# VHH binders against UDP-N-acetylenolpyruvoylglucosamine reductase (murB): the designs that were tried, part 12

Target 1, 297 residues: UDP-N-acetylenolpyruvoylglucosamine reductase (murB), of Aquifex aeolicus (o66805)
Amino acid sequence: MLFLKNVPLQNLTTIKIGGRVSFYAEPSDLKEISLCIDFSKSRDIPLFVLGNGSNTIFGDVRGLVVNLKNLKGFKVKEIKGKFFVEAFSGTPLKDLIRFSVKENVKSFYKLLGFPASVGGAVSMNAGAFGVEISDFLKEVYFVDWEGKLQKAKRDELNFSYRKSPFPKLGIVFKVVFEFERSKENILPKYEKIRRIRKEKQPINLPTSGSTFKNPEGNFAGKLLEKAGLKGFRLKNVGFSEKHANFLVNYGGGTFSEVVDLINIAKERVYENFGIVLEEEVKLIESSGSDGWKVLGA
Short names: E, the ipSAE of ESMFold2; O, the ipSAE of OpenDDE; V2, 0.75 times the mean of E and O plus 0.25 times the DockQ between their complexes.

## First folded at step 4 (VHH)

Design k18 (from b4 with Y32W; framework vhh_brivekimig_d4)
Fold by ESMFold2-Fast, scan of step 4:
Order: structure tokens, then C-alpha cells, then sequence
Structure k18 (fold): chain B 297 residues (1-297), chain A 119 residues (1-119)
């Protein structure tokens, strides 16, 4: 593993906007994750664990971005009709969904809607159609912020709706799932969910998904549309004509343009409705004054 | 402007029935999968049922399967939930939700409709 310098971040996100990070690393094993933590601490710079990149926009980052994409693969053992699956954090969730369909696994296929890695899905406690990823979880192996491997059983960890103890406790290294084979053929149910989940009006431009959280009793997209922001373009960025809450990059967009656009949107919504919108999208920018700290997706 | 307006909630005795409606506007209703989601006091949101854009495919939570029926009328831009054999544990605010696809889950109605099952 190399610590690459001055790496452009734009291609690590779906929005295709990003400044440069001081240091970037793609660890391939446990030892290299610990080296990343040691590296950031010794230099007193923040460490950011890159998630799925679908809800993150980077400015310039004086720090270390750690991408877990090289930690891929899973191992399966079958004991008395149950599957125990050990999966590395960088494994695409879709690979486990494919396994679940092929082996007729109960319920796990219901998570097919998430564009996440296993580690990302665990960190957000991904849930859909009545199940959460933590429902299948036995153990999490993680590297704590002192660089030591830790193991926690599911019952030792506090999961709730869209919340987990990560990355506060550390960087997820691998997890162990417990699956049961269904007594019924799950393929027809999988196909039903696939048809229900399919996006019908795709945004044909790079996007970071939902920009703002829905405020109590309202929808951000509705408020933005009423404020005249649906399809609003500022230089090379704007709000989608298909979804007012979805920020798009027309090509060559910058972090500064994103910040300006978000501020315009907040100001107009507040002026029109008295509502202060909160970002759902993660805006990551750091300076040398930040010191060591953890930044998460 | 996407709008989802729920109605049909009320107070009913155990074993009773209610029919919820969701009037949709501001988007091509027939192109979207739709869901009902509920939230009981002090609990997180719970998925109840989903229906495909054509109405040909339906899914139900185990807790309501056999008692609830989801349906839609694309000519009227309306989603329905027929609730039979209601139980005290069905007491919740019920939300109509558009399936946002792979990237973002469900978009909830701001209003909801309250269902109370009480003697």
C-alpha cells in the first residue's frame, strides 16, 4: 500500500465533484488499515473513511482519505442448514444479495436497493421491506482508533433505525452474518422487489442523491420546488428537473459552486417558508487547523 | 410538486376494518411503486406493504399478511390499504410513500392518517 499525495477526489463520488486530498490510501489488509490510522495520528491530520460515495461531495481535504475497496470477498460455511458468511467491509452488498438469491436465503435479498459496500451498509444499518442488516449480523471485526483489532458481538452493539456505532468505534474490517435457507422459493419475491424498487425517472447526470433532510411535517423537494429551485442552475451545478432535492453536476462543477448553491437554496426556503433546511449530503472539506480526528460518510 | 395526501384513519374496535386512501399528484403515479409505512408512538417507522407500478405485484409485512390488502387505481392516482381484523398493535400513523428507487428509499407524506384500535 502506498500513501498517494495530492489525489483528486472527483471520481470517488457519484456527483463527480471533488478537490484534492493531501493523502489517499487503499489498504488491502488489517495491517495496512492500522498503518493508515498511525499515519494520520503521527501527522496530526484527519482521517476520512470513504463510504459508497453516493452522498458525499469533497472540497480540498488536508488529511487522509481511506478507501476500503480492496477489502473484498466473503467466505461461507454451512452448519445444520444455516449459512455463516464472513464478509470483508469493502465487499459490494450486491454480491451478498446475489449469493442470497442463488442459495435461496430468507429475507436478506430485501436489501437489494442499497448502493453500498458491506461496511457502508452496516455503518448506516441499512434497512428495507421490514428487515435491517443488523438483523442478520453475528459479529463485527473492526480496527479501533488506536490501531488494534477488536471484535464485538451483535448484542454488544447499539443499532437503531439508520444508526450504528461506526465509525465512532473504529473502521469496520469484516463482519459475520447468519443466514437461513428459505423453505419457499425466494426468486419470485426477489423479482417483485426488483420491479417495485426500480427507479422510474432516472437523473441522467452525476448526482449525490438527496441534498437536504426532510423537515418535520414536510418534504425538502417540495419546498425547493415551491421556492423556484427545481431545475435551477448555478454555473456547472444545479438542482435536477426530475427531483428538486437532487444536486446535479452538468460537467466541471466545483465544491465552491455546490456550497453556493446550497446556501442559495437554504436562504430562499427560509425566506419563503421560515424553514431551515439541514443537509443530508456530506460536505467534506478540511484545513491544516483541524488536527487529528475521524471523519465519516 | 409531489403531493401525497392520506385519509381514512379513525378509531375502531379490535376486529374492525378501515380503508385508507392516498391521493397522489405532481408526478406520473402509474410509473412508481408505492408503499404504506406506519409509525407507532415511541417506535421507528415500520414498512407495511408495497405495490408495483402496474399493481400486478404486492408484498406484505408478516405482521399484516392475510389481514391487509394494498391496491391502486392508476386512473385516479390513488393508492389504497384495506385493513381487516385490526388489532391494538396496528395503532399508528400510516404514511403513503413513493418508492424512490435504489439510491434513497421511500418519500413519506407529511400528513399521515391516524389509526387507533381501542376498545
Amino acid sequence: as target 1 above (297 residues)
Amino acid sequence: EVQLVESGGGVVQPGGSLRLSCAASGFTFSSWGMSWVRQAPGKGPEWVSSISSSGSDTLYADSVKGRFTISRDNSKNTLYLQMNSLRPEDTALYYCARDEGYSYGFDYSSQGTLVTVSS
Scores: ipSAE 0.167, ipTM 0.627, lowest interface PAE 5.0, mean pLDDT 85

Design k20 (from b4 with E100Y; framework vhh_brivekimig_d4)
Fold by ESMFold2-Fast, scan of step 4:
Structure k20 (fold): chain B 297 residues (1-297), chain A 119 residues (1-119)
Amino acid sequence: as target 1 above (297 residues)
Amino acid sequence: EVQLVESGGGVVQPGGSLRLSCAASGFTFSSYGMSWVRQAPGKGPEWVSSISSSGSDTLYADSVKGRFTISRDNSKNTLYLQMNSLRPEDTALYYCARDYGYSYGFDYSSQGTLVTVSS
């Protein structure tokens, strides 16, 4: 593992906008994760764990970004139709979905469609169609912020709707899932979910999802549309023509353009309605000094 | 602007029935899958049912299978939930939601409609 300097973050997020990070690493094992923690502590810089990058826009950042993509793969132990699956945090969730369909596993296929790694899905407690990833979780192995490997059973961890104890407790290294084979063929139900998802209209440009939180008693998308911002473009970024609250990159967008666009939107909504919008998207940059600035996180 | 307005809730005895409606506007309703989600007092949101854009495919939570029926009328831009054999545990605020993609979540556009199952 090498600590790379001044790495561009553009291609590591779904919006495809990003400045440079001071240091970047792709650990391949437990020892290298601990080295990443030691590296950040020795330099007194923050450490960010990068998942799929679907809700984050980076400017230039002073710190360490750790990408767990090299920690991938899973192994299976089967006992009479019950599967114990040990998966590394960087394993694509889709690989486990494919396994679940192939082996006729109950319910887990309902998490199809998340563009996430196993670690990312666990960190957000990903859920769909009546199941949450924590419903299948037996154990989590993680490296705490002192660099020590920890093991926690599911019941020792507090999960709720879209919430988990990570990354507060540490960096997820691997997890153990417990799956049960279904007594009925799951393929027809899986295909129904696939059809329901495929029939929705996607936003066909790189995006970071919802830009603003809904203010009390109102909706950000509605306010932006009434302010004339649906489809509004500033240079290489804009608000989607399909949904005013979704920021899109037309190609070559920059963090500065995003900040300017957000400020224009906030100013226009305030002028028209007296409402101050707050960001839902995570805007991460290093201010002009040694500090970190997180906007809308 | 996207708007979803729920109605049809009320107070009903165990074993009773209610029909919920959701009036949609501000988007091409027939192009989206739709869902019903409920939130009981003191609990997080629970997915109840989903329907494809055409209405041909439906899915239900195990807790409501055989009792609830989801349907839609694309000519009226309206989503329905027929609730039969209601139980006290079905007491919740019910929301309709557009399936906007898992990367982007669901849209909640209204205060929901309250269903209370009590003697």
Scores: ipSAE 0.250, ipTM 0.668, lowest interface PAE 4.4, mean pLDDT 84

Design k23 (from x4 with G33Y S52Y; framework vhh_7zox_3)
Fold by ESMFold2-Fast, scan of step 4:
Structure k23 (fold): chain B 297 residues (1-297), chain A 118 residues (1-118)
Amino acid sequence: as target 1 above (297 residues)
Amino acid sequence: DVQLVESGGGLVQPGGSLRLSCVASGFTFSDYYMGWVRQAPGKGLEWVSDIYSGGDTYYADSVKGRFAISRDNAKNTLYLQMNRLKPEDTAVYYCARDEGYSYGFDYAGQGTQVTVSS
């Protein structure tokens, strides 16, 4: 593992917007994750954990970005129609969706459409169509603040809508899921969800997914649409014509343009409805005064 | 290398018909979802239709009842029969391959221009 200097972040995120980071590393095992923690502490700089970069937009970052992409793969045990799946944090979520469809697994296919890693999806408690990833979770293995491997059971961890204890508790290394084989053929239900995703989401524009969390009893996309923001464009960024909560990059978008767009959206929704929208997307920018911290991307 | 080669576009009057074809090579065609997406002038890509390897078909609301997607797995060819064309159907049409397990298409062809005008 090498610590690369002054790395552009633009192509490490799905939105294709990003400044430069001071240091960048791609650990392949537990030892190298611990080395990343030690590196950040010795230099007194923040550490940012990056999975697939699907819900993160970077400005310039003084710190270390740790990309878990080399921690890939999963193992399966089948016991009487139940699957126990051990997956490394950098495994693309789509690989588990593929497994779920081929093995006729109940419900997990509903998480189709997140361009996330397993670790990223767990960290944000990814959810869609009535399920959350934590609904399938049995155990999490993570490297704590002292560089030691820890194990926690699902019921020892506090998950809620778009919230998890990671990465503040530690850097997710691998997880264990429990899946159940469906008694019904899931393929028609899966294909319906796939079709809805294609109709409702941008398909050829870089995006960071959902920009705002849904406020209690409402939908961010609906509020943005009523505020006239569906298809609203600011320079090279905007909200999708297909879904008002999806921020898109038309090409050459900047972090500053994203910040301005989000502020316009929050202001208009507040003026029209009295509701303060909270970002689901992670906006990350850091200066030399930040010091050592472990943060999620 | 994966290649998708579209043909069949052109100029047609409103109410007319066109049939698009796409010849695929470089992969096991029958293992993939295949689809059509289009890009109208000044707009982003719009999903039009897709077809599962087993033949099940799905359509965007804007084209349902007018367009028909089909495939010939023996010839590695995807088709889009477009009937009752409207000026709003004017776009570059792309043949696209979808692995089926994430959002989006992993390969697309060069596109074929369809212009609906009088």
Scores: ipSAE 0.153, ipTM 0.610, lowest interface PAE 5.5, mean pLDDT 87

Design k24 (from x4 with F105Y; framework vhh_7zox_3; at its last look DockQ between E and O 0.01; V2 from the best seeds 0.00; counts 0 for: pae E 13.6 > 2, placed apart)
Fold by ESMFold2, look of step 5:
Structure k24 (fold): chain B 297 residues (1-297), chain A 118 residues (1-118)
Amino acid sequence: as target 1 above (297 residues)
Amino acid sequence: DVQLVESGGGLVQPGGSLRLSCVASGFTFSDYGMGWVRQAPGKGLEWVSDISSGGDTYYADSVKGRFAISRDNAKNTLYLQMNRLKPEDTAVYYCARDEGYSYGYDYAGQGTQVTVSS
């Protein structure tokens, strides 16, 4: 495994916006993950865990980005109509969705359409249509910040709306899911949800998913639309014509443009409705601009 | 399991009115936002209106001032009052459960046909 220097992050995210990071690594096993942690500690630099970059927009970053893409694949054991699926953190979530639809698994198909890795989905507790990925977890194998392999059962972990104990506890290495086969054919429900998602989401432009969390008793997308922001464009970025809560890159968009657009949206929604929007998307930059975020140590 | 059953569609002349109903079961209705989505012949799905769990209402520009969404939590029923109907309102109307998160609807009903023509 090599620690690459000065790596562009633009193409490592779904929105295709990003600056450069000081160091970058793609570990393939537990030993290499531990080396990444040691590297971060010895140089006193933050470590950022990256899957598919489906909820992240980068500026320039001083630190180490650890991309888990080489930790992929899953194994299945079936016992009395239940599936126990052991998946590496870097496995695309869509691969598990495809498996679940093929095997008529109850409920899990509702998570279709997330362009996330398994580890990324667990780390944000991805949810849709009344289910969250944590509803299907049996146990998580993770590397703690001392570099040691740990195992936690689902009932030892505290998940909530868009909150996960990861990466606080460590780097997710493998996840074991428990799936239950449905008594009824799920394919018609899967196809219906697939059509609804396709019509509501901006599938033709790079995006990082939902920009803002829904406020209590309200919907961010509808508030943005009522504030005149559906389809609103600021230079090379904007809010989608299909769903105002999706910030999109029209080509050549920059981190600074994203921050400016988000601030415009927050101001207009507050002026019109007295509501303070909170980002769901992760904004990561080391340049000292407002909107600073970090993914790890 | 979650079920949503629409009714109240039919044939109406331009300028007329219809009231759609959607009876919900299999979940705590008052905890969820609800919405109406429609599909005209040969077209994709179009958002019409939403109502939050707290009763706030939202409308697409194409129906503002003509349609009114409401809910009766005691009867687990969602309504759409459609006034001053136009031929372009012709569509199958679907009742949908909005989970209150930014990922869209998680369930929709079978739909009810609304036809506006002379």
Scores: ipSAE 0.000, ipTM 0.173, lowest interface PAE 13.6, mean pLDDT 83
Fold by OpenDDE, look of step 5:
Structure k24 (fold): chain B 297 residues (1-297), chain A 118 residues (1-118)
Amino acid sequence: as target 1 above (297 residues)
Amino acid sequence: DVQLVESGGGLVQPGGSLRLSCVASGFTFSDYGMGWVRQAPGKGLEWVSDISSGGDTYYADSVKGRFAISRDNAKNTLYLQMNRLKPEDTAVYYCARDEGYSYGYDYAGQGTQVTVSS
């Protein structure tokens, strides 16, 4: 495994925005993950685990970005009408969604809007339409920050709305999902959600999904819209005309522009509604020994 | 069936130019974002450029200012104008259909070889 130096990050995020990172690696197994951890520790630099880059926007990062895209694939066991799916962290979530639809699995299809890896989705506790990915978790195998493989049951892990014990506990290596087959055909429901997303969310544009979490009792998108931010653009980045909670890179967008827009949005929503929006996207920058800086609440 | 057929690759000297084409069929071309990715020998796939259904263009830093992506919806064709080519641009270039919602690409062509060498 190589540790690449001074790697541009824009290509590694779905929004196509990013600075450069000091070091970049793509481990293919547990040993290489441990090597990454050791590498970061030995150099006293922070380590960030990157999935599909669908929920993260980077500035310049002084540290190590670890991409787990080479850890991919899943296995399925069917026992008593339930599917137990063991999936590596780097597995695209869409692959499991396709499986779930094909096998008429209950509810999992609702996560079709997350262009994340399995590990990424777990780390953000991705959720939509009343479900969270953690609802389907049975076990999580992760590499702790000592470089040791650990296992935890779902019940031992604390998940909440867009909150996960990862990466605090370590790097997700693989997970086991438990799926139940639906008694009814889920395909119509799946198609409905697909249609809704197609209609309501920007398509074929560089984005990072939802910018803000939904405040309790509200929708961030609605608040943003009411605050006049739908379609609001700052230079090369703006809030989508379709959905105010989606930032779009219209070409050449910068991390700074994203930060500015997010701050503007937070300020306007607070001024208008007294609500403090919290970022769902991760704004990552780092310098020196200060570790990772996640901007926003 | 969705089909993407790349053409226009070849051997060029450093500093030279090539124009890649990709003809799409089997779907409503105008409804989809399209992109180019490349794979150099011994390396993984690298994103090169995207163009949205609306015509917004995006480029990797490595090709920005040298490559230009465009599309002709009437001809169901995607283009990549490559100027000031470098040896490091040597790769198989693939045309790919953006499946939307930042999932990446759901279809790609067979690829066309671009070789930049003296």
Scores: ipSAE 0.005, ipTM 0.208, lowest interface PAE 13.0, mean pLDDT 90
Fold by ESMFold2-Fast, scan of step 4:
Structure k24 (fold): chain B 297 residues (1-297), chain A 118 residues (1-118)
Amino acid sequence: as target 1 above (297 residues)
Amino acid sequence: DVQLVESGGGLVQPGGSLRLSCVASGFTFSDYGMGWVRQAPGKGLEWVSDISSGGDTYYADSVKGRFAISRDNAKNTLYLQMNRLKPEDTAVYYCARDEGYSYGYDYAGQGTQVTVSS
């Protein structure tokens, strides 16, 4: 593993927007993750964990970006119609969706369509169609901020809507899921959800997924649409014509344009409805010598 | 090397019909789901239709009842029969190989232009 310097980030995120980071690394095992933590501490720089880059938009960053893409794969034990699946944090979520469909697993297929890694999905407690990824979680293995491997059971971890104890506790290394085989064929239900996703969400356009969390008692997409923001375009970025809560890059979008777009959306929703939207997407920038700056919008 | 080559586009008047074809090479065509997506001028990609490896067909609400997707596995060819065309169907149409267990596609062709105008 090498620590690369001055690396462009735009091609490491699904939105295809990004500046440059001071240092970049792609660990392949537990030891190399610990080396990344040691590297950031020895240089007194922040460390950011990146899976598939589906929920983060970067400006220029002073620090270390750790990409877990080399930590891929999963192992399965089947015991009396229950599956125990150990998956590395960099494994694409779609690989587990494929497993779930082929083995007729209950409910997990409802997480179809997140362009996330397993670690990323766990860190944000990804959820759709009435389920959250933490509903299937048995154990999490993680490297704490002292560089030591830890294991926590689901019951020891606090998950809520779009919230988990990570990355505050450390870097997710691998997880164990418990899946149950369905008594009915799930393929028709999976295909229905897949069609809804293709029809209602942008496809093959760079996006960072959901921009805003749903406020209590409401839906962000609905509020944005009622505020006239569905299909709203600012220069090279905008909100999708298919789903107002999906920010898209039409080509050549910049971090500054994203920040401006999000601020326009928050202001217009507040003016029309008195509601302050909270970002689900992470905006990360550092300006010169100021270090990391998380804008929140 | 995966290749998808579209043909059959052109200019047609509202209410008219066109049949698009897509010839696939570089992979075992019968093992994959296939689809059509389109891009209207100044807009993003819109899903149109899918056909599974087993022949099950799916359509976007905007084209259901007017378009028919089909495949000929012996010829490695995907088709889209477009009937009762509307001006809003004007777009570049892309043949795409279904990625599988996500809503996206992993390969697409260069596209064929369909213009519906008087």
Scores: ipSAE 0.237, ipTM 0.657, lowest interface PAE 3.9, mean pLDDT 87
ESMFold2 (binder alone), look of step 5: mean pLDDT 86; pTM 0.877

Design k25 (framework vhh_7zox_3)
Fold by ESMFold2-Fast, scan of step 4:
Structure k25 (fold): chain B 297 residues (1-297), chain A 119 residues (1-119)
Amino acid sequence: as target 1 above (297 residues)
Amino acid sequence: DVQLVESGGGLVQPGGSLRLSCVASGFTFSDYGMGWVRQAPGKGLEWVSDISSGGDTYYADSVKGRFAISRDNAKNTLYLQMNRLKPEDTAVYYCAKDEYSGWYEFDYAGQGTQVTVSS
């Protein structure tokens, strides 16, 4: 593993916006993850873990970005109609969705809308259509901030809406899921969700997914639409015409444009409704000494 | 095992009224926001109305002042009262459960009920 210098991040995110990071690494095993932790500590720079880059927008980062893309693959054991699936953190979630459709697995296909890695989905407790990824977790293996491998059972970990313990506990290395085979054919339900996703979400444009969390008792997309922001464009970025909560890059968008757009949206929603929107998307820029830094809430 | 069963659709003349119902099972109904979405012939899915778990209501501009969403938590039932119907309201109407993630505002659409507004 090499620690590369001054690496552009633009093409490592789904929104295709990014500055440059001071250092970048792609560990291939447990020992190399520990080396990344040691590297960041010895230089007093923040470390950010990147999976598929579907929920993150980067400015310039003075720190280390660790891309887990080389930690791919999963193993399956089937016992009495239940599947126990051990998946590395860098495995694309779509690979497990394909497995779920092929094996007629109950409910997990509902997460098909997230263009995330397994580790990224677990770290944000990805949820859609009444399920959260933590609903399927049995165990999580992670490297703590001292560089040691740890194992925790699902019941030892506190997950909630869009929150997990992993930014604080360490870097997710691999997870174990428990899946149950459905007694009904799931393919019609899977196709229905795919249709809804295609019609309601801008899947054909670079996007970072949902920009804002839903406030208690309300919907961010609805508040943005009522504030006149559905389809609103600022230079090369904007809120999708299909769903106001989805920020899109029309080409050549910049981190500065994203920050300005988000601030306009927060101001307009607050002025019209008295509601302070909280970002779901992670805006990352870093100066080093602050450790791992995420802008917004 | 979430189930949503819509009913109340039918053929109605312009200016008429219909009340749609959606009976929910397989989850704690009172904990979730609920909504209605519709799909007109040859068009995509269009959001119509939402009601939060706390009872706050929201409407698409196209139906505001004509439609009223409500819920009966004791009966696990969502309603849409549709007044002063227009030919443009012709669509299949789907009951949808709220999405926790904000990825899609509604989780799990039901089978739908057809509403046709024509003379």
Scores: ipSAE 0.000, ipTM 0.182, lowest interface PAE 13.1, mean pLDDT 83

Design k32 (framework vhh_7aqx_2)
Fold by ESMFold2-Fast, scan of step 4:
Parts: structure tokens; C-alpha cells; sequence
Structure k32 (fold): chain B 297 residues (1-297), chain A 121 residues (1-121)
């Protein structure tokens, strides 16, 4: 495995905005993940784990970005109508959704539509339509921050709404799901949810998803729209005309433009409604020799 | 098995027109939204235009709005970028991209290899 220097990050995130990271690596196995941990420790630099890059926007970053894209695939063991699915952390969640439809698996199809890898979905405890990914989780294999492979059962790990013990415990390597075959044909239910999701997706352009968390008793998108920010554009970035809470890159957008746009939005919402919006998207940038600066969530 | 293949690029004089095509195979075309991106030498890849899976919604970068039109032909599993009133600044490698919509966000499932467009003065 090579540790590449001064790697541009824009093509590694869904928003297609990013500065350069000091070091970048794409491990293919456990040994290489441990080497990444050793590398960051020996140089006293932070390590950031990338799945599909759907919720992160990078400026210039002093550190190591580890992309798990080479850890893809899953294997299945079927015992008496139950499936035990071992999936690597970099596997796209949609691959398991397709498996679930093909094998008539109960409930897991309800997680369709998340732009996440398996590891990313587990790390955020992704949930939709009354289920959470941890509901299907049997075991997690992860490399701890000492570089050792660990195995934990679901009941040994604390999951809550949109939260998991990762990455605090380490880097997720692979997970084991337990699925049950449905007694009912799930295809009509899956197609219904799929149609609903497709109708709500306005356009296919670079975005980091939801920019702001919904404040208590309200919706960020509604507040942004009422503040005149739906479709608002600042240089090469803006808020989508279809959903005001989706920040989009029209091409050539920069981290600085994103920060400015977010600040304009926060100021207008506060002026109009007295509400302070909190970022859901992660903004990561180093500030010269001052070290790391993490903005937002 | 999945492929996206650009065609229609080439050399054209400023003020001229080109039509780029992206032919696709290996997936259900009607389930996908499509986008065009471009990258000039030494520059970052930038968004050009997009069309939704329904075909009802389109979006363009300001630099090309009013000059470029994106369209799709579900019967031919192909989508297009009609480029009019070309400028020397439009010189770039143009890429097509597709996303099924199962994954919300712009994690594009598939990308083409790119086609060169050169606009001379």
C-alpha cells in the first residue's frame, strides 16, 4: 500500500468540493488498515475515515484520509431460512438492499435510499421507515486505535438514534447481519417505497445531503425557504431549488464558498426567526500551522 | 457489465455547436438520473448540467445556462448535451455520469471515460 501525498479530495466526496490532504491511503485488508493507524500515530497527525463521502466537505487537511473503497463485497450463509451476511465496510448499502429484494428479506429494504457504505451506515446507525441498521446487526469487526482486530456483538455496543460507538472504538472492517426471509412477498412494498423516494429526488447533482439539522419543532428546509434561500446561489455553490436544505455544487465550488453560504443562511434564518441552525454536514479544514479546525457537526 | 460511453466530441470553432451523447448499458435506463461534468487541464472537475430520472427537471451551471441543453431518450438508453454558441472557455474533457436514486445524494453510481471538446478561436 502506498501513502499518497497532497491528494485532492474533491472527487472523493459527493459534493465534489475539497482541498488537498497531506496523506491518503486505500487499504485493501486488515494489515493495511493497521499500517494506516501506525502511520498517523508515528507522524502525530489525525486520521479520517471515508466511506462514500456523502456528509463531509473538506478544505485543505493536514492529516491522513483513509478510503475504505477497496473493502467491498459480502458473503452469505443460509441456515433454516435465516441469512447471515458478512459485509465489508466499504460495500455500498444499496448492494445489500438488492440482495434483500432478491431473497425476499424482511424489513431491510426499508433502508433503501441512504447514500452510504455499510460501514458509514453502521457508524451513523442509519434508520428509515421504522427500522435502524443496528436492528439487523449481529457482530462488528473493527480495528482499534492500537491496530488490533476486535469483534463485538451488537448487544456489547451502544447504538442510539443516529449514533454509534464508531469511530471512537476504531475503524469498522466488516459486519455480520442477520436477516430473516419474509412470509409475505416484499416486492410490492419495496417498489412502493422506491417510487416514493424517486418522486422526492429532484435532480442528480453534487450535494452533501442535508446541510442543517432540523431544530426542535421545525424543519430547516422550511426555514431556509421562508428566508428566501431556496435556489439561492453564491458563486459556484447554492441551495437547491428543489430542497432548500440541500447544498449543491454547480461546478468549481470551494470550501470557502461553502462556509460563506452556510454563514449567510444562518444569519438570515436568525434575523427572520430567531433560530440558530446547526450544521448536520461535517466541515473539515486545517488552518495553516494552527492545526485542525472542525466546523459544524 | 455496466457501461457509459461518451461520443460527439471534437474540434469546433468558437460560436459553433456540438452534440454529445452518452450511450448506456447494463442497467434500467429509466431508473437513473444523468449529469454532465467537464474538466479543463489543471482545473477541478465541474458540473455542467443534470436531468432527473423522470425527465421533468433539469439544472445547468450558470456558465452554460441558455447555451447548453440536456435531454434523454429512454427508448435509446442514451442522453445528450446539446452545446450551442461554444466559447474557448468550454474546452475540456466532458464526462457523463449516472445515479440510480436508491442512494440519495450525488454518489454517482457510474461514470464515463470522457470525451475531448476543443473550441478554437
Amino acid sequence: as target 1 above (297 residues)
Amino acid sequence: QVQLQESGGGLVQAGGSLRLSCTTSGFTFSDYGFSWFRQAPGEEREFVGAISSSGDDTLYADSVKGRFTISRDNAKNTFYLQMNSLKTEDTAVYYCAADEGYSYGSDYDYWGQGTQVTVSS
Scores: ipSAE 0.000, ipTM 0.173, lowest interface PAE 15.8, mean pLDDT 83

Design k8 (from b4 with S56D D57Y; framework vhh_brivekimig_d4)
Fold by ESMFold2-Fast, scan of step 4:
Structure k8 (fold): chain B 297 residues (1-297), chain A 119 residues (1-119)
Amino acid sequence: as target 1 above (297 residues)
Amino acid sequence: EVQLVESGGGVVQPGGSLRLSCAASGFTFSSYGMSWVRQAPGKGPEWVSSISSSGDYTLYADSVKGRFTISRDNSKNTLYLQMNSLRPEDTALYYCARDEGYSYGFDYSSQGTLVTVSS
């Protein structure tokens, strides 16, 4: 594994906005993840974990970006009618969805449509149609910030709506899921979800997905739309005319334009409704970190 | 301004029926999938049912399947939930929700409509 210098981040994110990062690495095993942690500590720079890049927007970053793309694959063990699936953090979630359909697994197919790796989905506690990824989680293997492999059982970890203990505890290396076969054929239900998602109006522009978390008792998209921000464009970035909470890049967008747009949105919502919106999207720049944190796993 | 106005809630005995309505305004209703979400006292929100923008595809939570029917009328910008064989466990505030892309959640403009199933 090489530590590459001054790597452009634009094409590593779905929004297609990004400056350059000081150092970049693609570890292939536990030892190389530990080397990444040691590298960042020795240089006193922050470490950021990149999964699919679907919820992260980078400016210029003084730090290390770690891409887990080489940590792919999963193994299956069937014990007494249950599947135990050990999946590496960089495995595309869609691969496990495909397994779930093939093996008639209960409920997990409802997570269809998240553009995430397994590690990314666990870190954000991805959820849809009444299920969260943590509902299927048995244990997590992670490398702590001292570079040591740790294992935690699901009941030792606190998950909530769009929240997990990662990356605060460390870099997710692999997870073990517990699945049950459905008593009925799930293929018709899976096809209905696929059709429902296909009928949603597509956002045909680069996007980072949901910009803001839903505040308690309210909805970010509703608040943004009421504040006149649906379809609002600032230079080369804006909020989608199809979904007010989705930030889009019309071409040539910059990190500073994104920051300005988000600040305009937060200010308008606060002035109109007294509500402080919290970002779901991760904004990473050289001044945005004060310690050893993993963002965008 | 997006508005979703729910109606049709009330008090009903176990085994009874209610039909909920959601009148939508301020957006192109026919372009969005819609859902019903409920919140029982002291519990978090529970997804109940979803319907595609065309109305051709529907999904239900296992707890309501076979008893509830979701439907929509795009010409009237209205979403419906027909609730049959109601149980005490169905007691909740019911919210009409507009689906977010990528399944990250629901953006809805709701007062909710209270359904109480009491014997």
Scores: ipSAE 0.125, ipTM 0.609, lowest interface PAE 6.3, mean pLDDT 85

